# Ledger of designs, part 7: VHH binders against Alpha-tocopherol transfer protein-like (Ttpal)

Target 1, 343 residues: Alpha-tocopherol transfer protein-like (Ttpal), of Mus musculus (Mouse) (q9d3d0)
Amino acid sequence: MSEESDSLRTSPSVASLSENELPLPPPDPPGYVCSLTEDLVTKAREELQEKPEWRLRDVQALRDMVRKEYPYLSTSLDDAFLLRFLRARKFDYDRALQLLVNYHGCRRSWPEVFSNLRPSALKDVLNSGFLTVLPHTDPRGCHVLCIRPDRWIPSNYPITENIRAVYLTLEKLIQSEETQVNGIVILADYKGVSLSKASHFGPFIAKKVIGILQDGFPIRIKAVHIVNEPRIFKGIFAIIKPFLKEKIANRFFLHGSDLNSLHTNLPRNILPKEYGGTAGELDTASWNAVLLASEEDFVKEFCQPMPACDNLLGQPLLPEGLISDAQCDDSMRAMKSQLYSCY

## First folded at step 19 (VHH)

Design z1 (from y3 with T104S)
Fold by ESMFold2, look of step 20:
Structure z1 (fold): chain B 343 residues (1-343), chain A 121 residues (1-121)
Amino acid sequence: as target 1 above (343 residues)
Amino acid sequence: QVQLQESGGGLVQPGGSLRLSCAASGFTFSRYAMSWVRQAPGEGREWVSVISWSGSTTYYVDSVKGRFTIARDNVKNTLYLLMDSLKSDDTAVYYCAKGYDDESYYGYDYWGQGTQVTVSS
């Protein structure tokens, strides 16, 4: 099986050092206060190699590697932010650094999905009910991300808007330290999915989405439950399977219309009645409200001008002067392109 | 050849206690999360509890929290379910189930034959 080892700790490579790098001092990071319960601290130690006594040292090591090897990368260096990448890679410094670099690189390379990524830009998707997060976590601590492709009408908006909504939701979910440790579960309801609708998710898009989720996003996916899949689903799955790591491929569980099979994994009391549960009717409005309430945080994190790589490339710090009237998505697109040109 | 064999089921009065065991062989027991799953008469299988590979992390379905305790012995390759304060609703066939990997507490690739637990008035 293609598993990441959680029993070995490697030293940072010599490549993390450079005599020629002249990083600017960052702003002081906010003080980190761990919000994990004692049970979650134990779980993180066992599953992620997170040792509370060394946590800040490990974060500092990753920070130093970013400054040394990628001095022009515009990224947060806050403890809480970097910790997400360490957790997603079991505190392997080299793998966490690569994940952080890929996270930013993926966002730069796919502007159709990642430009202007904020809740208010996605109201059509949010109102369609294509995606939600169930209000109850399962007893194992995972949020359940529910995806319903039958709610998507391709003439109303392109498939990239659905993909944007998924990544917006993942960005919100990984803010929770509990989610960073426990991961998430996906429940995908394929009821009513036609071959025509499925063809929009072809091999090119499938490779990009899956590649980002596996190698460019600091989240742990513990299970993918497929329900109501059509007769042709094995063909659909065959398109995506070559892009899946073996460990992730083994986490796809196909239940058909047999909700008893789903309930073997997910207790009925966290599921809405549409999936045979006792948690009431499926509610998409509550998650939409959570996302929309976070609008300012998303704008601040992803829609602000980013510093340019001025010291080696001689470009201005900002593409516009002190008085900028450019819209967030236009201004952020220009800044992101400039920032990533320093890689 | 993965083998899981449950034992320790039986008839018990409400409020009673029971200890289930599952002997495991054919795989490296200490590398996998292990679960108990039960099937009540006329119903599908329902997840009851899971324990991490080391035993340090445990989870329970809400209906059994505080009454059931999952444990494992990685030297004897044995999974346990200690059941206290049993209710008639706990009547089911109890299965030992192996997870797919050491990190996910979801999904099962091998099952035991099950052991019957009957709690009658």
Scores: ipSAE 0.756, ipTM 0.905, lowest interface PAE 1.1, mean pLDDT 83
Fold by OpenDDE, fold request of step 21:
Structure z1 (fold): chain B 343 residues (1-343), chain A 121 residues (1-121)
Amino acid sequence: as target 1 above (343 residues)
Amino acid sequence: QVQLQESGGGLVQPGGSLRLSCAASGFTFSRYAMSWVRQAPGEGREWVSVISWSGSTTYYVDSVKGRFTIARDNVKNTLYLLMDSLKSDDTAVYYCAKGYDDESYYGYDYWGQGTQVTVSS
């Protein structure tokens, strides 16, 4: 009588699955800290309708609008980022939202300019001296962006590279809250610019650039000073002027060869010798170094693969209606005819 | 018609003080930034100072910082320039100038006739 000892197989204790510590939500992004001086806060209140006591509320309002109206818009929702748009539109929520949408729309609509947009890809433009930012702000706190179209050689790189360099410069400048409040001044020197070079700035490119600057980028342009412009520039400007909002059009100042006219607006102590100033020689290397040092920031912003979902918002941001094909041909013919009459 | 009329210029010794006034008419004074620009003998015009439409924001050229004060009375439609610690280099015709808009610290659409300031021992 073999006592079959029923070996009670003790069921293995179900190892309590350690509650996978859900990765702690990333620390709340450091709360927005305003870097503005008291004077700039006063200026922002006056010019931008920015109220420090409502600033974060206003940012939240814009954030909520973005989430509600454009839930698929791949955009930063950080306080500092959204404030750029609020400031650029004087804390008008609807206009700020539209600017934000346009900001991203412009980037999508012009891949030749916005693809692989980083300083290292623009070394030829930077080394040409086509653009720089003056080392000193003007007394009103504005950075002065200097542009020298004569430094561009069309055989070396296409005109789109110049636009890319300008855009990167603006992106760098707008990172400063001071620049967001103060805005910028543009100084364009057309000394030595040939008609051939000027012809590369066709109406189509001009319209795109103007569209970006007016309605697709969160920056305040306070003045555009043009020096050494050829006589033909007035004609070119007359063609471009209808595309400019009145406020911006009134901020164009043509000085010709009269640097004293420039000095009525910009003091000599911030201007280089090339423009009758006392601030030394025009330096391009310092700004180039600033841009190149920011390579990683631009790579993160512009070189990341756009999520596939962003292709759906292909609304042509540029109002198609203004390019009636017919008027571009006549204006080019008229320009050609005026060019021949001056010979 | 827009009119700007400067006054208060004169002869002053180095270290002295002057108060310039610019009476404005023919436009809504309180909607525009206003500037002072000066022209020294034999030199071009140079920007001196600007004041916002409300008077809350002011800017100065470095050479006059701490010595000059721009002010405005929007009720009286008058722009002022208080000039203290005057130097020989401050000798110039001083012009008041109207900006294009409330935020226009650059460019001018109207000018006064100017007032002469002479700083001499």
Scores: ipSAE 0.865, ipTM 0.943, lowest interface PAE 0.5, mean pLDDT 88
Fold by ESMFold2, last read:
Structure z1 (fold): chain B 343 residues (1-343), chain A 121 residues (1-121)
Amino acid sequence: as target 1 above (343 residues)
Amino acid sequence: QVQLQESGGGLVQPGGSLRLSCAASGFTFSRYAMSWVRQAPGEGREWVSVISWSGSTTYYVDSVKGRFTIARDNVKNTLYLLMDSLKSDDTAVYYCAKGYDDESYYGYDYWGQGTQVTVSS
């Protein structure tokens, strides 16, 4: 599309001012420029109800709803940011607004995950090789997020560090408009996961993680492929299943040690040798470098001093009856934690 | 209840063309993504192509891109695979497969019985 060809995102130059003339108004910043290909515009129209001719009007409608219903919510109102939430909820304004509110609520309610959230704080996780994003997308346009729990040694760092690394990865991936439309695929390799290691992911942690991914983050997860799961995995899955909506639960595919079952869904040419593919050895260093190169952006987004205590106390709560424990486990404790961090 | 019946397989020479059909019944065909998956002799099944519920979005595994065309007829509840420039490594049983929901291009809850395609000189 012609819209995709505009790669420059700088403001226009300000016209020079003359001492004997009225000042020219400053130029407006460049507006939103869609980077989707024509095929992805068609896909977004059909699957997400995204109509290019009304896209910015829909974004403005969401912006107006935020200002009216949540005037004290600390959030970006940029076109590109709000568009993520519309896409994740198929341009349903009410559901997009709820997702945006949950997104911020979850971030403020879990300081163990969200305090000082930046790649340089996670080098133990990154060096362990616990996660990566495969270098090739699937032909259906999804990045493949690869999770390897056997690389985690609980005595080296707590489980919340793994959750922090996954969250930063999702925040990086969702910056891509292509990913906003196509979603992602997760490949989780459970080789070597014992009951001892699994016990760290109890119902409390499961509720918060599933709540974030399902109801508090604007990314679309198209499949979760599980390989090498131990015999006890059905018990592990039973802990998380009550928190899953039926549509999401149907996207979990258990392959065991049968790599042919995995290959029915994911072509070998995008998979590393470790999973029977032809894309070379699994590489965790490249994604680590991508995250570390984004350090400054993450510091700006997640590591600014918490809002002043009156701002924290002034943050609007979700309307009564719309708050879900799965979305934000304990906003009362989160508010106390945020207030404490002000002192 | 759900039934998928493939047809149109056969013997063809390298460089030839073939059209596969899959008649669908027992579900609202126009609400689901549909896929072709193939199984070569001695191999596992591998995804070949998928088409969205409306037909407007299609994807292909790299080895068939530009040679195969997936299509659907939502009035006749039929899925098609038009195969051109066939190669010997396209020899396989081809299965019609139903997705789990309207936008899932991964995973399959129902399969047809398959139709054999053999590319041999």
Scores: ipSAE 0.769, ipTM 0.912, lowest interface PAE 1.1, mean pLDDT 84
Fold by ESMFold2, last read:
Parts: C-alpha cells; structure tokens; sequence
Structure z1 (fold): chain B 343 residues (1-343), chain A 121 residues (1-121)
C-alpha cells in the first residue's frame, strides 16, 4: 500500500538530552506479540486484510494519523489497542481512525452509561443474570454473549444499567485477539418480555446503542439469535431495523420457541439446558467472576477523572513558583470539545 | 434462482466412507461461505461443517471432527463433504446450505433438497 510507505513523521522533542543525566528508566514493556494461531492468521489475512509482515507498520500508520489529525485526543496509542480498530475495519486506515474517534466520542457523550464503568458498580445487573458469556465457544471460535431481558425488573434499576453491563462485557471480550478476528455471537432470550419492558428500549435508546455498536466499538458481530420472541417482535424489529446496517440486519435470526431452529446454527453441546443444550445449567457466575477480577483495570482505564484546566491552577499556601501550564486557553477548550464528540 | 443439488448419498456399512457433492448455480458461488447441515430421523437439523469462500478456513461440529472433510471447487461451483469412519449416528439427510455473505458462518438463506446417508449397523 502507498499510504504505508508515505507516512508523515515527526521529530522527537527531547533528542538533545543525555540518557546518563536522568534516572535509569524502567525498560519499555514488550511490544505487541501476536497470539493468533496459524489458522487465525490465515483467516485474518483473508477476511480482515491483515498481513502479518506489515501488521506493525499498519499500526504505526494509524498512530501517525491520530497524532497528525487529532493531536489532542486522549487515547492509548499502544500497538495492541490500535490493532483492535484496524481489525474491526479490515485495515482501512480512514475507517479505523473514524472508529477510534467515535469510540472516545461516544463515551464522553453518554455519561449515564460510560461514567464510572466498572464491574463493582454493576453488581445488581451482574447478580440478576441479565447477561453472561457462555463458558464454551462455538466450534467456529465465537464467544456467545447471552442476554436475558426477563431477568431485568425495571423498578430495580434503569435500562441504562443493562446497557452498561453489555459494554463492560464487550470491553473485556475485545482484549482477546481471537475474538478480534472471529467476532462474537449474541443469543437473546426474549421470554417474558412485555410491551412495557420493550418500551424502555425505544427508538432513541435503540439508535444510541446500535450506533455505538456499529460505528463506535471495535467488535464484529457475526450473528444475533433471537429465541422466545413475542408474536409482535417482527413489528418491533422493523422499528429498529433502520438503525442497522444491512449486513448486521441480515445476521438476525428469529427462532421463536423452536429450539430445533436454534440448534441448526448453534451445537447443543455448547448450549445450556435452558436452550435445549447438553452443557449443563446456565452459568452466570463464571463470567461475573471474570469481570470482577478485572476491576482495577477498568478503574484505571475508565474511571479516572480528566483534570479540568481551571482546577490545575492551584494557589499554594507557600509562595512556590507553581504556575500551572495546563491552563486551557479558549482555543484548546473548544478543540477538546470538538474532538471528543461521538459521531 | 439459487439451486443447490446434493448427490453421493447411499447405504454404507459402519466404518465406510462416502463423498457427498453439491452442485451450485444461480449465484456467485465463490463469494459465499457454504455449509453442510444434517437431519437425523426424528430430530432437528444440526450444523456439520462450514467452509469459507476461498476454502482456506474450515470448521466442524465436534462429533465429526477428524472424520469428515469439507472442500470446495470454485471453478466447478461444487461443495464436497468427504465422510470417513462412518457411524450409525451419522445416518441423516445431508443438506448443502448457502451463507449470506463471505463472512456468514451462521445462518442459511438457501438449501438443497438433501441426500440420504444411511449407515447400517
């Protein structure tokens, strides 16, 4: 690709400092080490345009574009992080950059969902059994995210808590390189969903959630299996369908109460007894434990406050020469606001 | 429009082998993942195997892994299932099924008429 060889480069600002004049820095953490099997490397090459020999050059190209086009965007630039966005957009640099910008913009624009996003803040949802990840992957390599709206009682907590739990789970799942390549499958059990529950997921909420999943989150959804849906679900689906890209809309499979239809796609040995499978009872505790064990990582990534520019101008009790250089001018404040908007 | 025609089924002894074929027409065969799905007597259909559009990626249900091989010929627009070490549990009607796109390992929009495989015990 000509764009890989034409990347604009910047000079380091600290090239004049001698290393022996500073404390010895800790060694850099190891760079990206690919964990994909040979079969998954082949799959990524053919389905995602991921060329192992150029992978890190493609990551560097995306990094350079972020630094050039969005220099004030607060984002990780680590190889593994950026690679998720390249994979989600088949190594199209412009689309990967847009996805990265949208990822951060969506988080800033919907604080009801993304503020304080950590497992311990969501114990009510986790304990309800509203969602889990099945312990076995499908033979095609996808994790199965199981969503059970009948476990949600609207008077106990608002629908935004369910949405938070979904994104918490997706953030954990996309850490796996195999998931980045294979994608996920969703199994949604609509048993017991009343019209009153369905009204909480109206067009406004549906547009936000679907928009983030399709255009603001680096994950690939390979199938959505709907079971036990009410007779009017096709009408409800028609309301949300305009927000779905055609490719995603064609991946919704409605099985009704016919579990044989579900089993045509998902083998019984990965399904719990609740869905006619042989993998035992539905287990929500194991996935909850995985999320809770990741608490500190989520706190570090999603729960740290961004310093306000005005709050950085401390007036110390003693007259130290402390003048905050982090004071935002009007230009910097306007630029930050524009860069963090969700698309 | 879309046509999928299976052949190669029959009666076979346990431990025997069969080769199923599926002739495809009415669509650009090389753009789609293709699957074999089977239906045993008195049971629902179950997915058996899938092959990517190029043939480079294959997956199998656990019960047939190591015994069955899926293949395709994009010049002849033909899908194959080579079945070895057949068991009585493999007795079923075998269907050729078309995916929705080149990444569709799930869901099927067109099916063949099926071919009967019977493994006598």
Amino acid sequence: as target 1 above (343 residues)
Amino acid sequence: QVQLQESGGGLVQPGGSLRLSCAASGFTFSRYAMSWVRQAPGEGREWVSVISWSGSTTYYVDSVKGRFTIARDNVKNTLYLLMDSLKSDDTAVYYCAKGYDDESYYGYDYWGQGTQVTVSS
Scores: ipSAE 0.761, ipTM 0.907, lowest interface PAE 1.1, mean pLDDT 83

Design z1 (from y3 with T104S)
Fold by OpenDDE, last read:
Structure z1 (fold): chain B 343 residues (1-343), chain A 121 residues (1-121)
Amino acid sequence: as target 1 above (343 residues)
Amino acid sequence: QVQLQESGGGLVQPGGSLRLSCAASGFTFSRYAMSWVRQAPGEGREWVSVISWSGSTTYYVDSVKGRFTIARDNVKNTLYLLMDSLKSDDTAVYYCAKGYDDESYYGYDYWGQGTQVTVSS
């Protein structure tokens, strides 16, 4: 009677895999909090058709459109970010979506401008005094971007660096909800600008820059004041004008050497002495410091490896007029010949 | 034809008040921002105030803030400038100016002939 000792194989206690606490979904991005004053809310209603009661709904609508139509678009879907585009297009969803698409399309199409775009990479431009933002807004709440092309030395850096500096400045300015509502004013001083320097701003670059400003960046340009423009500037402007939408073209004001003409639009108390104002000397250092202090924000935005967006955006994101490299060779040869025949 | 006609200027003592009017015709008044610009004797023109097409948004040069009020009556096609606590430095020809559009607070396509305001003791 062989007692077969049934060796109870103690089944190893399956260690209860601790339910990996799925990392709590990142806290819902802090809900959008409007920083606008009541006056600016009123202005936004009037000018932008922004309704506070519908703001988040409108943002959600744009978000849903982005997800549906452009699911592979690497873009922020944050309320504050999408709101920039809605405001820039007066809460027209289709136009806001198109602007957002163009915004990213422009960045991809011009790597010379948008690669490694950060303040520390632009120290030469910043130190040149090529651009600054005036310390005071005008009475209408607009920041004044001051541009001095004469400060650019072509031997030091290419013209694309100036464009980069302008773009970073615009990116910094548009972070403010106030700027999104009020827009900006540009003051361009062409004092001492040589023909040689002006020639670097050819029609091709001008078209690209204008394209970005009109249809590729969420900003409202309220006015462009030109001072100390040479006589040749009228000719240059005539060349540029066909590329400008009528609304923007009508916002160009040529003052020549008459600073009083400028003062009919911009009060003296916000202008530096260089432009007949009382706001002290033109300061570039303060704005340079603001940009440089924002280095981390720009690195995060512009220096992250763009995910290899598969070539699936086969549709020309830029209007056909910006991409057709090929046929512009013959017309530029003809225009060069006509410019030389008048001398 | 676009016409802007200023009125209401005159001689006033310091601390006094005036009401300027600008009658507008020849365009859809309610679609444009309107501005007041002044020119003191021997000085250039200076921006004073602007009002949006609806009248809901107004801006002023700092020197007139709290003293001047820009207003409009879109039914009457009339722009107003209420000037209180007038100072000698407010002595100028005041011009009514039409903006280019409903959002344009800069630039002017039409001007009035101006109205003289003189503030003197």
Scores: ipSAE 0.848, ipTM 0.934, lowest interface PAE 0.5, mean pLDDT 88
Fold by OpenDDE, fold request of step 21:
Structure z1 (fold): chain B 343 residues (1-343), chain A 121 residues (1-121)
Amino acid sequence: as target 1 above (343 residues)
Amino acid sequence: QVQLQESGGGLVQPGGSLRLSCAASGFTFSRYAMSWVRQAPGEGREWVSVISWSGSTTYYVDSVKGRFTIARDNVKNTLYLLMDSLKSDDTAVYYCAKGYDDESYYGYDYWGQGTQVTVSS
């Protein structure tokens, strides 16, 4: 009678699959918090048609339009980001949407300017002193972007690097809601600019830059002050003027060597001694430091691989119709011939 | 023809007050920002104040903040500068200037002849 010892196979305890705590959804992006003072809110209401009570509704309206009309546009839909475009177009939804589309279209259309766009890649331009932002805003609340084309050396880097540096500066400035409301002033010093150097500012580059500033970037340019412009600058300006909308053209002020003319617009207490002011010496290092400190933000924005789907906006955003290539060459040849006849 | 005519200047003691007026004609006054600019003896012109087309936005140079008030009457086509607590350094010819548009507070296409303000003991 062989006692078959029934070996009770102990069934392996089903390890309770620990409920994988679904990663908590990323915290809702912090809701938009307006940083504007009451005075700036009032100004925004009057100049931009911004109503605080409708602000988020207006942002949502623009967001919905983007999703509907441009579902493949790789753009931020954050409140703060969309507000830049609404403010730049006085809360006209259609114009704001068009500006947003152009904003991204410009970036795609000019790889030489927008590829690897970060402060560390522009150290030569920054160190040259080509541009800076003055430490003080003017009494109207505008930052003053100072540009010195004479500081650019064409043998060191191409003119596109200057454009890149200006663009990064504008991107940095528009991060401030105050700047979005107040706008900016440009001060361009053409002291020492040679004809050779000026010739690098061809009509093609000028048209692209003007296109970006007028219709491809969410910033309000309140004034462009030009100082120490050579006589030839009038000719250059005459070439540029047809590309300018009347409103912007009327915001160009030529002061020549008369700094008092500049002081009728900008008070001396915000200007450096180079421009007859009392705000000390022109400093470029401080702004360079601000840009360089923002390296990570710009890398995230400009150096990320564009998702492959963005190829659909291949239509040249620059209206083809204005300058047939043929007439620009003849006018430049005629101007070159006139420039040679004056020597 | 655009015309700007300043008035109200004069001799005043330190700490006194003046009211400048600028009568505007020949354009739609209510569509343009207006400015006051002054020129001290032997100095260049300096910006003093600007007012928006509606009068709702005003800006001042730091040296006059809290003492000067820019105002406008769009029905009367008149720009004003109320000057309180006047100082010797406020001695200048004061000019009324027309802006290019409704919201540009920079640049001028027309100027008045100016009115003399003298602050002296």
Scores: ipSAE 0.852, ipTM 0.937, lowest interface PAE 0.5, mean pLDDT 88
Fold by OpenDDE, fold request of step 21:
Structure z1 (fold): chain B 343 residues (1-343), chain A 121 residues (1-121)
Amino acid sequence: as target 1 above (343 residues)
Amino acid sequence: QVQLQESGGGLVQPGGSLRLSCAASGFTFSRYAMSWVRQAPGEGREWVSVISWSGSTTYYVDSVKGRFTIARDNVKNTLYLLMDSLKSDDTAVYYCAKGYDDESYYGYDYWGQGTQVTVSS
């Protein structure tokens, strides 16, 4: 009597499929909190037509426009980010949208400048002292970007590295709402700049840089002060001036060797001794440290593979009206000939 | 023609007050930022203050903060500088200067002739 031990096949307990908790939608990005002082709010109202009561509505309007007109534009749609463009274009939606498009277009169109754009990649430029931001804002609340082209050594790195460093600096500065409202001042010192060195800043590069600053970056340039410029700089400026919008052109101030002329605009107490100020020696290390400390932010923004936006944005947003390459060659030939005749 | 005419300068004792005026003509006054710049004896010109086109925004050099007040009357096309608690170091020729636009607060395309302020015991 073989007791067939009926091996009760214990039916495998149907593991209750844990309801896949749909990943909670990412927490709503923390609502925009304005950091502006009352004075800056007043200033923003006056200069930018920014109304606090409409601010978020205006941001939403721009957001909706981006989604509608440029659904494939890989851009941040955060309030704080979009506000940069609105502020830069005085809350003109169309102009702000165009600026945003150009902002991304510029980055795509110039890989040499915008690829691997991070502070650690620019150590040679930063260590050269080519640029710094002064430790104090001017009385009008503007950061002063100081540029010293003489510190650049062409054999060490190409001129594009200088542009990269300037761009990173601008990106860092524009993170502040205060800077978005106040704008910036540029102080360029051309002391010791040779013609040879200046020649590296050719019309093509100049045009690109000007294009970015005017129509491709959400910043307000309030003034460009140039000091210690050689006599030939006036000629160079005359060449560049046609590419400048009138508003920006009128914000260029050539001081030559007369630092008192500079002091009519910028008080001595915010200027380093190199420029007749009382704010101590020109410090480049502090700003370098600020940039380097922001490495992760820049890596996240600039070193992530840009999604291959399909070829539809392939039309160079070079404004149609900038003269064909052919006429620039003749003017450069004429300039080379005039430059050689003065030697 | 753009004209800027300063007035109200004079001799004042330390701790005294003065009111400078700049009468503007030949341009739309209410569209431009206006500035005061001063020049002390033997020194270069120094920026003192700027006011926006509307008068809503004002800035000052640190040495005059809390003592000087820039104001404007756009109906009268007049810029003012109220100077309180004057010091010897405030002795200068004070110039009214017209800005290039309504927002830049930098650079000047026109200057007044200046008005002398002397702070002396």
Scores: ipSAE 0.851, ipTM 0.935, lowest interface PAE 0.5, mean pLDDT 88
Fold by OpenDDE, last read:
Structure z1 (fold): chain B 343 residues (1-343), chain A 121 residues (1-121)
Amino acid sequence: as target 1 above (343 residues)
Amino acid sequence: QVQLQESGGGLVQPGGSLRLSCAASGFTFSRYAMSWVRQAPGEGREWVSVISWSGSTTYYVDSVKGRFTIARDNVKNTLYLLMDSLKSDDTAVYYCAKGYDDESYYGYDYWGQGTQVTVSS
């Protein structure tokens, strides 16, 4: 009678697979909260056709268009981001969509400008005093971007670094809803600009920059004031003018050495002493500090590897007018010959 | 032809009030921003105020804020500047100026002849 010892195989306790708490979907991005004053809301209604009651609907409409027409476009779909483009195009959906597409297209088409775009990479430009934003807005609420091409030294860094610094500044300014509504003013001082420096602004670079500002960036340029322009500036402007839309061309104001002409548009109390104002000396350090303090934001936006899927948009999203090298050759050959005949 | 004609200037005591008018013709008045610019004796021209095409948006230089009011009547094609609490420093020739468009508030393509405002005791 062999007692078969029934070895009770203790069934291994099924370790309850801890339900992998699916990471809670990131909290819905905090809903858009408008920061505009009542006066700015009124202005936005008048100038931009922005209606507060329709704002989120309009943003959703643009979002849906992006998803439908450009499903592979790596872009933010946040309310605040899309609203920049709607405001820049007066809530025309088609134009806003085109601007958004161009915005990303420009970034892809010019890697020398847009690669590693961050304040810390532009310290030499920032320290040169090439650009600053004045500490006070004008009475119309516009920030004044001051540009001093004479501060650029071509041997220190290429002209593309200046473009990078301007772009970075515009990106910082457009983060403000106030700037989105009010726009900006550009004050360009050409004092001491040599022909050699001016020659670095070839038609090709000028065309690209103008293309970005007109059709590739969500900002309203309200005026471009030029001071201390040399006689050669007329020639430069003649080269640039054909690339300007009439609306922007009419917003260029040449003041020469007459600062009183500038003061008919910009009051002295917001201008530095260098431009006949009473707002103290031209300060570049404060704006440099603002940019440098925003380093992390720019790294997140501009220094992240583009997802591989964006390579499938093989068609140059640059407006055909920016790519057609062919027709500009004859007019540029004629202009090169005229520039050489004046020497 | 575009014409701008200022009126309403004169001699006033400090603390007094004055109303300037600018009659506009030769263009669609209701499509353009309009500005007042002034020139004090021996000084350059300075911006004073601007009003949008609709009249809904107005801006002022800080020195006149709370004292001056820019207004427009698009039916009458007339721009106004109401000046209260006038000071000696407000003594100037006041010019009406037409903007290039409805929204820019910068630059001028046409000017009036100006009207003299003198603030003196």
Scores: ipSAE 0.855, ipTM 0.940, lowest interface PAE 0.5, mean pLDDT 88

